# Designs tried in a protein design chat: VHH binders against o26223. Part 204

Target 1, 191 residues: o26223
Amino acid sequence: MKLLWTSQHIKVTVHIDGKVSKMDVLEAIKTRRSIRKYQDREVPEELIDKILDAAMCGPSAVDERPWHFIVVRNREMLEKIPEVHPYGAMVKDAPVAIIVCCDSSLEKIPGFWVQDCSIASQNILLAAHSLGLGAVWTGVYPLEDRVEGIRRLFSIPEHVIPFSVIPLGYPAENPGTRDLFDPDRIHLEKW
Short names: E, the ipSAE of ESMFold2; O, the ipSAE of OpenDDE; V2, 0.75 times the mean of E and O plus 0.25 times the DockQ between their complexes.

## First folded at step 11 (VHH)

Design C96 (framework vhh_7nfr_2)
Fold by ESMFold2-Fast, scan of step 11:
Structure C96 (fold): chain B 191 residues (1-191), chain A 124 residues (1-124)
Amino acid sequence: as target 1 above (191 residues)
Amino acid sequence: QVQLQESGGGLVQPGGSLRLSCAASGFTFSRYWMSWVRQAPGEGREWVSSISYSGGWTSYADSVKGRFTIARDNVKNTLYLLMDSLKSDDTAVYYCAKHVYSSKPKTQDAFDIWGQGTQVTVSS
């Protein structure tokens, strides 16, 4: 008997529903990694448009969709981000960055904009990965010095809150996937 | 018809090996976690091992870890248990069971479909 063997986190079984794709949704979620090194190569505008379309497709509390986006390609501006964001050093080496913002005037339920902008940020990361790009989420909110630094640098109005800075580009690194599934965090029927 | 059918049990000497099979029909086998559960004479059911729907993740009871290997063939809709270095304490009826959800089972009510069982006896 030839037996297909499996060990922890090694797939050896054949999928029988006949649907095989190289990068389906589940694979994109499981293989996305933070990418901090980029090729010296421009990202086409059409790919940025696809990424931003995906960002706006996220669910939002009572459909408030408070997100706004700043697309930064200017080298001088990208080089200034590390001055106001100490963990954003990789941004200066990226061909482009997206700043995810909340327009507080669009907020319908207090506080849920953080979840809305988190969803938009994650969709940017997944969409970039699915298109062959790499990206990383660098946190801005709720760190007041970073919020005010980014606001000042990009002339962001007082009623708009910068949430995250996401540099992206063609990857110049290929980190391995992580084994994060923990069945002990899953409870059936009750705690 | 939804069904699980075990085979491969028998009498074996201590230190011996057996291979159990479980043929599944009537549901999309490749979409569910599967387990082996055993019941020794006069005892309750004890979980032995589980395998994820893709086969990428496995788990084992401490009593069988390093001796038993669980595997699946999603093309043939068959679950397997390779048992090495068998001990008298491994004597039991072995059942294959389908999980209700994709998560690791904690109780017997985590399974909705059970096989009829196959007897494994480890003795001289």
Scores: ipSAE 0.000, ipTM 0.090, lowest interface PAE 19.1, mean pLDDT 83

Design C97 (framework vhh_7nfr_2)
Fold by ESMFold2-Fast, scan of step 11:
Structure C97 (fold): chain B 191 residues (1-191), chain A 124 residues (1-124)
Amino acid sequence: as target 1 above (191 residues)
Amino acid sequence: QVQLQESGGGLVQPGGSLRLSCAASGFTFSRYWMSWVRQAPGEGREWVSSISYSGGWTSYADSVKGRFTIARDNVKNTLYLLMDSLKSDDTAVYYCAKHLYSSKPKTQDEFDIWGQGTQVTVSS
């Protein structure tokens, strides 16, 4: 029994739709959009933990799983990211950003860490969307000036490679969805 | 009309100073990295210096480090190169160049817009 529990009657009732089914995988994939405008609202740590758990669940070449993540909430640090990333202007307005990194000491097969970190980045975007958040992938690797700029800004060791910067928050825009299916890109049995 | 226009070149004696300017128009200057690139007679293009879109980051070729200073004014859409302690080896046409994106090394293939150039001659 909970020693701190007190029997209190609800003095007001808030009726909310009782639908308990979450977004299915295909719906999440088809409706996820890049979000660059965020509400001035904190993202709970438990949601970040769920997103990072999803990031680490991706397939990895020879199961090397080279991912490391930096979670940035400090306003001063978020405001400095656009200085080293010319297309990262929206990051300064986000409540939080995740920097996806590769620890090269964990690499078992050369070069496949790029695919591993791409999978982790996409899982972050999908998990964020499924939790009611918006996010966007801003590219770092393979642009050397961005890699070194981010490395310097966040004191990242020489053997670790920053791959992407993903700002996220509650969406302040709704761009709608796109139908991107192109049957001309599907070849039966041969090219 | 997208263009870069250099000015401030000329004849200067060894040990002298010059200030080059590059006026940018037709694009959002404050969103792009900018560079100075030079070409001496009979030589290929040599990267001299780069500056980030905010001015917070600068880089210099070893041949000019400590003597040249790159700067920008995003309100005036102008890039600068302050050249001190000029040497005869600094004689070249100096070009202002806009980066397509952030990248190293600074090659001509990484720039999408170039100015017409301004001649700097260091001689007695």
Scores: ipSAE 0.000, ipTM 0.108, lowest interface PAE 19.5, mean pLDDT 83

Design C98 (framework vhh_7nfr_2)
Fold by ESMFold2-Fast, scan of step 11:
Structure C98 (fold): chain B 191 residues (1-191), chain A 124 residues (1-124)
Amino acid sequence: as target 1 above (191 residues)
Amino acid sequence: QVQLQESGGGLVQPGGSLRLSCAASGFTFSRYWMSWVRQAPGEGREWVSSISYSGGWTSYADSVKGRFTIARDNVKNTLYLLMDSLKSDDTAVYYCARHIFSSKPKTQDAFDIWGQGTQVTVSS
């Protein structure tokens, strides 16, 4: 006997005793972990679309929404990312990666695009986790050599800044969860 | 203690329905993909169905598609298998299993924690 696995996403409403079972927001936040090992399984386009929809729902300074996304599935391109990103070795083993970019021509208030793209990146991680996928944020900006390397690899124009590379796939590791609450970091009324 | 406990098996007539439950304890259930695996008399283990952390992704063996539904309740730490239109070929011991996420192949080695199983018999 061999296990038979489907790589296709089947959108099924999960019902228990007539109620839909879903991961709530706090549970998603508390249980999301960086995932760097992926199964040899295709991620359906429908799931990528849902993740990108979530990415674009983030708040943005003066509603500038400067983000653009490159979806990379090409194995040759994924294999070249570690050559220009020293801590992106896991990207070559992922079935897909999303490159989060800022189109500077859409910027209305200088400098806030970093926060905008950080919010989009985090929403990608949370959405991926909620859909049963694993992902990790690998930093590009503000490291000039990484920015230049990624721009060159993906023919990104000069007015667009690559911000992060997020490989994702079905997880092939499970690091468990962390208990990070630290009351010593909470100050009432004054420092 | 990390543990999975199945229940809900029994004897049922062809065309009948059963609901299997698996109670999980000793680990963060909401962080793991869960699966149902069955073993018929004299046969090897056969994967039946899997469900993602949130329940948003499910998959089924071709032999059970359209008849079985996998579900989970992360508040109650419970996995379910809703079995409809049961056939004699569905007779097996049904195991709840926690999926390991590693570079291991998609075999029985894909699971690190197993329950004791619950017997489902479809006959007169």
Scores: ipSAE 0.000, ipTM 0.115, lowest interface PAE 18.5, mean pLDDT 82

Design C99 (framework vhh_7nfr_2)
Fold by ESMFold2-Fast, scan of step 11:
Structure C99 (fold): chain B 191 residues (1-191), chain A 124 residues (1-124)
Amino acid sequence: as target 1 above (191 residues)
Amino acid sequence: QVQLQESGGGLVQPGGSLRLSCAASGFTFSRYWMSWVRQAPGEGREWVSSISYSGGWTSYADSVKGRFTIARDNVKNTLYLLMDSLKSDDTAVYYCAKHIYSSYPKTQDAFDIWGQGTQVTVSS
């Protein structure tokens, strides 16, 4: 009933004219902004699954794909995140958050899991944006107190490292886009 | 072996009801979105309904909304379609389809495994 997402909501948000997204890749990259204010509106499970599929499609060192994800919808748990993450205040107001983790037992090359999980985190942000959602990357690793706080809060095993917390929701702000192109940072042929 | 097997089709009068079942085997049923897709004689495939892996979210085509109910039993690895107030336009072969994880049910390439179908005929 109220827990059921209708075909109308899914069709309008995702499948308009049979298309999942009308934004091309460059447009998505250029127009994505960090969103920290969310509507009081649930994000359908289908959209979260689509975002996580995109997260797992990133390249990883020697195809190690060390990522694991925790999906948090419980309001009480979301409200506890700011207690262990001082710059995560917006998480308590989000309808859902994804915690990106590294399973160190899956690591094939030491240290590259950080880059692997960064790629997964960025793909979450881009996929969310392409689906009409807003998200922001809040840093956990390498800040030891945040890593340990998040680990304890979500019962994460010692061989698993929480990397980032990404709250998601329908945006309640529109900061516009930034024109960040700087040709002085491009060196032709040599430094 | 990964397999989907439909049952419950048949001949029914307009306004009648049918319950379709789809038995899944060879994969972890509880981890996948599942759909019903139908094909009427001489027509293309039409998506009917989808259900999330938990059963918490469902979606329906406008043509069946309010008349059909999709459901699943993850303990029995079975998908259901409860069809009420059947119309002649509902006459079709009904297929059970497994979604590729996080693929959308309205995309033809979203399904990697299909059942063999069960015939539903609504006629006087």
Scores: ipSAE 0.000, ipTM 0.178, lowest interface PAE 14.8, mean pLDDT 84

Design D1 (framework vhh_7nfr_2; at its last look DockQ between E and O 0.01; V2 from the best seeds 0.00; counts 0 for: pae E 12.3 > 2, placed apart)
Fold by ESMFold2, look of step 12:
Structure D1 (fold): chain B 191 residues (1-191), chain A 124 residues (1-124)
Amino acid sequence: as target 1 above (191 residues)
Amino acid sequence: QVQLQESGGGLVQPGGSLRLSCAASGFTFSYKWMSWVRQAPGEGREWVSSISYSGGWTYYADSVKGRFTIARDNVKNTLYLLMDSLKSDDTAVYYCAKHKYSAFPETQDAFDIWGQGTQVTVSS
C-alpha cells in the first residue's frame, strides 16, 4: 500500500524493526510523551522489574532513598483508583500501574523526599519508554484528598506518603514529540 | 550551511540491490531523526523509512518492509538506505530528509531540510 501525506492525519501501519535495539538516553528524554491510551495487552513481569530497577538508580538527598513502590495489576483495584483520584481515569484501562511512595521514616533531610520521589517517578517514565511502553505520571501528593484516598485504598500506613500513580502499558496512541528548547531560559554566569 | 546530499542511485534490474547514502553537514546530525522519502513520476511524495537519533528505532512503510534497511553512521554523519529485492514500483527519486521534531512524520511539514534526490530506476 502506498502512503501519501496529507494535511489531515492518515491511518498508517508502522512497525518497529524486529531486531533488539538500544535507545540512546538523550533520545529517550526527548521523545517520551505522556501516554493515556493502552493496548489490551499484558506487560511482562520482566519489564516491570527493569523499570523498578531503573527507578531505584536515581540520586536522593544524602542517599536517603525513601521510595517504595506498589505494583497494581488487579483489575478491581485498578478500576477503583479513579474513584479516589479524579484525574486518573485512564488507570482503569491500563494493564498495570505503579504507585510511588515515600517512607517518611527513611527521610534524612526534611522535605527533600519530594525531589527524591520525583526522580524515581521520572526514571519509571523513561525506562518504560525505552522498553516500548507508554506511561503517564498522575499526581497524588500534595493533594490531601488524593493522598488520603490512595492511602485508604491500598492500606498504606500513616508514615508512608503516596506520591504518584503511574499507569503503563503498550501504547495505543502516538502524540508525537516536541521541540521545546528555549534559549531565553538559559542564563550565563548569572540571571 | 545546512546540506543533505544523496548518492548511490542508478539503473538496476528487478530483484537487484542498491545502497543509497546521504551525507549531512551544517547541523548536529546525531541529534536528529532522519527519513527517506521517494517520489515516483507523476505522483506525490511517499514516506519510505525513518530512523531515530541513535538508530535504536527504525520504521518502514509496508511497501518496503523486509526489503529495505535504514541505517546511520553518526561518526561519518551519513544516512543509508539498503534496498534489496527491488521491484518496478520502487522506481522513484529518493530524498534524504531531516526531521524538525523527534516524531513520526505525519505530514511533509515534519521535514525542514531535503536533499536534491537521487534517481533509482528498476527495469528489465
Scores: ipSAE 0.006, ipTM 0.155, lowest interface PAE 12.3, mean pLDDT 86
Fold by ESMFold2-Fast, scan of step 11:
Structure D1 (fold): chain B 191 residues (1-191), chain A 124 residues (1-124)
Amino acid sequence: as target 1 above (191 residues)
Amino acid sequence: QVQLQESGGGLVQPGGSLRLSCAASGFTFSYKWMSWVRQAPGEGREWVSSISYSGGWTYYADSVKGRFTIARDNVKNTLYLLMDSLKSDDTAVYYCAKHKYSAFPETQDAFDIWGQGTQVTVSS
C-alpha cells in the first residue's frame, strides 16, 4: 500500500521588521508594472511573509476571507507550470511563485470569492513592488483547463479553486511608467 | 558531515504528550525548509508537518492539525515537533527530513537528508 501525502492546513505568522517603505501609496500604484524577467537571486522568506500578510489585509465580502496561498520554490514544480498554463512561461525563470486559492467551504456569499481573490492578488503585486521585487499576475480562473491542470499539479482538493499564479523575484527589467489617466471615462452625475 | 539526529520518542498513553527534537549539523540549517515524516508498521511514509527557514510558514497534515505544533530554533540548529492529545493511530517511527528545495513537499522525493528516526508508541 502506498500512502499519498495528506492534505495540509497553512499557518502563516506575521513578521514585523520595523522598516518603513519610502514609496508612498500613490507612487506604488502608479509605478507598479508587470515584471516577467527575474535575477538569479533568492527571495528571502521574510519578504514573502510580508507580502502574504498584506494579501490577507484586503477587504472581503461579508468578511469571508476565503483565500489560501501555496508558495512554490521547487524548481522542478515551477518548470511544470507552463505545461498546464501556456501564458505562464516566465514562471520557470522565477525564484518563487505564489498560487492564490479559494477555499469554497469558507464562502458565505456565492460568487464574491472572485473579487476577494482578485484583491488578494493585487495586494501581492503592490506589496512585492514596494519591497523592491517584481511580479506578474497570470490568470487561472475561470479557464477550466488551467484550473484543473494547476489543481492536479499541486494536489489541490476539489473544494479549493486555484485562482492565479504570481511569479515574483528581483526584477531583471525596468519598464517605464504609463500615463493612463483618461478624463473622457469620468461622467459627472449621469452617463 | 551532514546529519539529522532525532530524539524524544517513547511509549505514552492515549491522550498523552511528547516533544520530539531533531539536531541538525553539516549544513546551514537556517536556510533550509524542514519536515517531519512518519511511518507506521507495514505502511508507507506519511508527511506530518513542514516549516520554512524563518519559521514564518508551517504546514500540517489533516490527521494532526490542532494536536501537533512544529517549531525550530535556528540558533541551536534544532527542529521540534510538539505532540498533544496522542492517539493510537499516531504510533510510528518519526523522521526529521531536510528539503532538497525551499518548497512544500509533494512526495518523499522532495527530501535529500533523512534522520534515523525515533519510535513513538501510543498504548492502544
Scores: ipSAE 0.000, ipTM 0.111, lowest interface PAE 16.2, mean pLDDT 83
Fold by OpenDDE, look of step 12:
Formats: structure tokens, C-alpha cells, sequence
Structure D1 (fold): chain B 191 residues (1-191), chain A 124 residues (1-124)
């Protein structure tokens, strides 16, 4: 039985005026896009706080909550990130970036921190989108060169692992909506 | 196969200039930090210069500061070392080296791929 999902085109209205439109969870998930162009506009601290609050609300293995967050607003530092992150070019154009890290000393079960930090990172993206901001997940872990680059740049201790760099800002692009639903990826009862 | 190949070395008089090139193949050059390292006869390897992905960050040993310029062309997959005001003490085999990590090379272990080297001789 192939679930016929009708692609409802959800028009994501990017409010240029920074008014936070309330969107429901499914809308946020379905309409979220990676945003790599940002307005020359500062992001209020209040919004960052809300985003970080959301980042910490995700589940973690045995409730280990291993995540730490570095909030970067310094222009010089933002401009340096692309030099240690080859896919982080857009970070230099963002007013703020969040670096998601794992404190390995907080792990209760080894290895699950990747899932934990992924959840935190995704929550950052969703929260940002719901607040009228654009963001993109730029992967750091598990690439050693990026991990070490970010580590040194921000003087991150050895027991702390940088996981992702997420630039944020008011969107200066509208990539539109996409439907990623693929019924061929759904198997009923067996493969 | 990952390969670095140096060229441009030669014999020059003191005060002269050389341009070294390093051709990279077998890996994504634009995503790696690169360095020049030299080895004089009877001496250990000496770090000379390093450059970041886009060339935004450059580093030089004190011995070559103000005289040497590291550069790269990511389209051509080529690393360069412009050497001006050469001195006898600059005589060495010059190696191109790929970084393991996107960071300043603190130790010799910072490099995972080396070229064969090119000889630079500065003599009157």
C-alpha cells in the first residue's frame, strides 16, 4: 500500500521585517531550508537565547546532554572560520554562528554524542527557521582537519569535540520549498 | 595516487630570486593547508612557510620573513614559494608538504604527504 502523499506547497513567507510568524512544528520541519545568504542585520540576543534553549531540549542518550555551544559574533573570528572549514564560506557573511560541541567527559555511553549533538543542531535549525532566521548546518565532525581547525581557532580543549558550525542570520535568499518525501524509501513490515 | 611534485629549484647568486612550484594531484588541494619545508645538508628539516585553504592565513619562519612569499592557486592545484633576496643559508632541498589538519604545523607530524623536493643552491 503506497501512501499517496499529496505535496502541499507550503509557502514559506520570509517576513523581511523580522516579525516572527508562528509556525507549527510540521510546518517548520517541512519548510526549513539551508540559508547561506544573510542580510546585513544583527540578530537579537533574545532570539539566540531561544534557539539555544531549543537546542538543549532534545533527547540525549541516558540524558547525558553532552553538548556545549559557542556563540560567535566577533567579525574577525567569523571571517577566520572559512580558513579552517572549506565549506564554511557563508559563515563570514553571517552576523552570528553557533558552534555545537561535545564534552566527552559528559558522555555516559560512548558514541551516542553524535546523535545527541545532531539533535541539538537540528533543533537550532528548526528554531531559527521558526523565528524567521536562516541557518545552515556545516559539518565539522567527523572530519579531522575541520575538527582540529575549529579546535585550535577557538582554543577548544582536547576533551571537547567540535561537531558543527551553524551560521545564522536574517535570510537574504529564498530557495523555495521542496518535497523530499520518497515512498520508495518506505518498507512495510519487511524490506 | 596522492602526489606532490616540486619544481623551480636551481643555482642562484646571493641576492637572487627563485620561484618554486608544487603540483598537487590525487586529493582535493583546495581543502588542504600546505607548507614548505627545507633541509640543508647535514641539518634537520626546517619549516619554512604555511598557507591556509584560501591563502587568507600565511605563516613564515623568522629566517625567511620578509623575503619569502607563499601562495597558492587552487584552480591549478599548485603551491608556490616566491623567494627573494636569497642567501647562502637558504641552500637546501625544499619540500612541499600537505597538512593532516587545517592548522599551523606545530610538529613534523603535521604533514602526511611530501614531495620529492627541489634543490635550491645559493652560491657566489
Amino acid sequence: as target 1 above (191 residues)
Amino acid sequence: QVQLQESGGGLVQPGGSLRLSCAASGFTFSYKWMSWVRQAPGEGREWVSSISYSGGWTYYADSVKGRFTIARDNVKNTLYLLMDSLKSDDTAVYYCAKHKYSAFPETQDAFDIWGQGTQVTVSS
Scores: ipSAE 0.059, ipTM 0.534, lowest interface PAE 3.2, mean pLDDT 89
ESMFold2 (binder alone), look of step 12: mean pLDDT 84; pTM 0.851

Design D10 (framework vhh_7nfr_2)
Fold by ESMFold2-Fast, scan of step 11:
Structure D10 (fold): chain B 191 residues (1-191), chain A 124 residues (1-124)
Amino acid sequence: as target 1 above (191 residues)
Amino acid sequence: QVQLQESGGGLVQPGGSLRLSCAASGFTFSYKWMSWVRQAPGEGREWVSSISYSGGWTYYADSVKGRFTIARDNVKNTLYLLMDSLKSDDTAVYYCAKHIYSAFPETQDAFDIWGQGTQVTVSS
C-alpha cells in the first residue's frame, strides 16, 4: 500500500506492504474468533502501534485510564510464559504478545480497573482482527498464582497488576463463524 | 514542561556531513514517534524522516533516502538526524516534531509539539 502525505507544497509517498481490513464495526465483532495458531511471520511494529492506540480509546470509569501495556517479542521470554500460565502454551508460538496491566496508583474508583482493562483487552482483539491478525485473550487476573508469576517474569512493580496476556500474529487457522444470538436472554420492560 | 531543543546545525560545504540532535523533556519520549521536518527559504514545510517509538521503523522522504539516517536514544531522550552527502537543496531550518499518534504522519497536523529549529546551510 502506498501512503501519500502532503505538507503545503510537497507530496511524499511511503510504500507499506499488507492488507487493510474493510470490515465495519459489526462485521468485526461478529467474525472475531480466538486464534491460537500463528504463521511464522513477523507482525509489523506499525500494526502493534495501531492496536495499542485502539486499546487506549476504550471508555474508562471517571476517565482514570489505568492501563499499561508490555509488548513482548523476545522468543525466550515468550517461551517462559507457559511456565507461569498453564493455558498459555500457544504464546510460545506467537511472534508477539501484549500484556495488559493496571497501574493501581491511577485508579480513581475502586474495582473499576477490571472493567477498564477488560475493555482495553477486547479492543486489542477487535483491532487485531480488523487488521488481518488473530489473537486470543488468556486470563491472568484474578488468579493469584498467574498474577504473581507474570509479575516476577516481567519485573512488574507491586502496585501494577497484570490483567491479561494476548498473543497475536497472522492466523494459521480459520474457525467457522458462530450464531450466538439467544432471544431468551432478552427481557422486555421487566424480567 | 514539554520541550524539544535542536542543536548541531551550521554551515557545511556540498558533500559534507552534519549531525543534528533533539533533546526531549516533559513527556515519555520512549513511547512517541518522532520526526524531522525542514523548511527552506521561501518554501513550505517538508517532511524529512520519521522514527517509531522503539526505532524499529524508519521512513525517509525520497529526496534524502540513502543520505540521511534518523536514530534515537530512549535512555537519553534524544532524537538524531545524521546527514551525509549534503546538497545545496538541503539548506533549510530543521525542526524536531513529536507525533500525536503512534503512526506515520499524514499531514502537519499529526504533530502537537515542535522544536524551535536549527539552521543548516550548505554553501554554494
Scores: ipSAE 0.000, ipTM 0.162, lowest interface PAE 13.9, mean pLDDT 83

Design D100 (framework vhh_7nfr_2)
Fold by ESMFold2-Fast, scan of step 11:
Structure D100 (fold): chain B 191 residues (1-191), chain A 124 residues (1-124)
Amino acid sequence: as target 1 above (191 residues)
Amino acid sequence: QVQLQESGGGLVQPGGSLRLSCAASGFTFSEKWMSWVRQAPGEGREWVSSISYSGGYTYYADSVKGRFTIARDNVKNTLYLLMDSLKSDDTAVYYCAKHKYSGFPETQDDFDIWGQGTQVTVSS
């Protein structure tokens, strides 16, 4: 198999609403939204490499790092994802999608791969947002029909579990703000 | 209750064409991937072709690629196999099969419903 990533010292520039800007961590967390509409623009491979680097920086149980990633840019393959994933209709309109997978042969503690791959998925969403891109997490695991559909479509081995499909691109929508802070969910010292 | 019924088999000369049909009933056909599987005399089952529930994705065995076309009509709940440039090696009983899971089948256990089969004989 060919390596899909080129290791390079790449300068990353954030583009927000057509302007170059910097975003701090808290701003990225608070302003990230699910984006399902994308511009008809290529996402440079260098930005995908940066996003995947961020994904692999997530913490994992006993450093098992069970994640593998499939980068899908082929239009015909992207158009077939909705056939096996009923909530993946937006994927066919994205310039690229990342499939987050768990290699069970790398698992050291049973069950913690779910947390590991959730962290990797969230890091992809945050990194994409910080780079001026939009993305959305579409769930695969634990829905068995979706897991097997994605596995067969992308020739994923039996010991590897597809966890999520994340389409991404330059946003063609700007969802409004959300205020999710709820002090009733914070308890001091005791319940 | 859940049934698959094949038709359209028969005797054809090498280089000829046949169209197989599979009528489905008792399940939501438009939500299921479907396959054609064949079995030649004295041989095991060989996967031939698969189609996604919308028809947007098709797979073919290398032995039939470019000669066979799988298609479906979700209004009529019918699966088709259009066979062109038939060869003597295509002689087999052809079965319609319903997938348990979306995507390319890996084993015979990936199918939960099978038809009765229809005989295709290619000879002069």
Scores: ipSAE 0.000, ipTM 0.150, lowest interface PAE 16.0, mean pLDDT 83

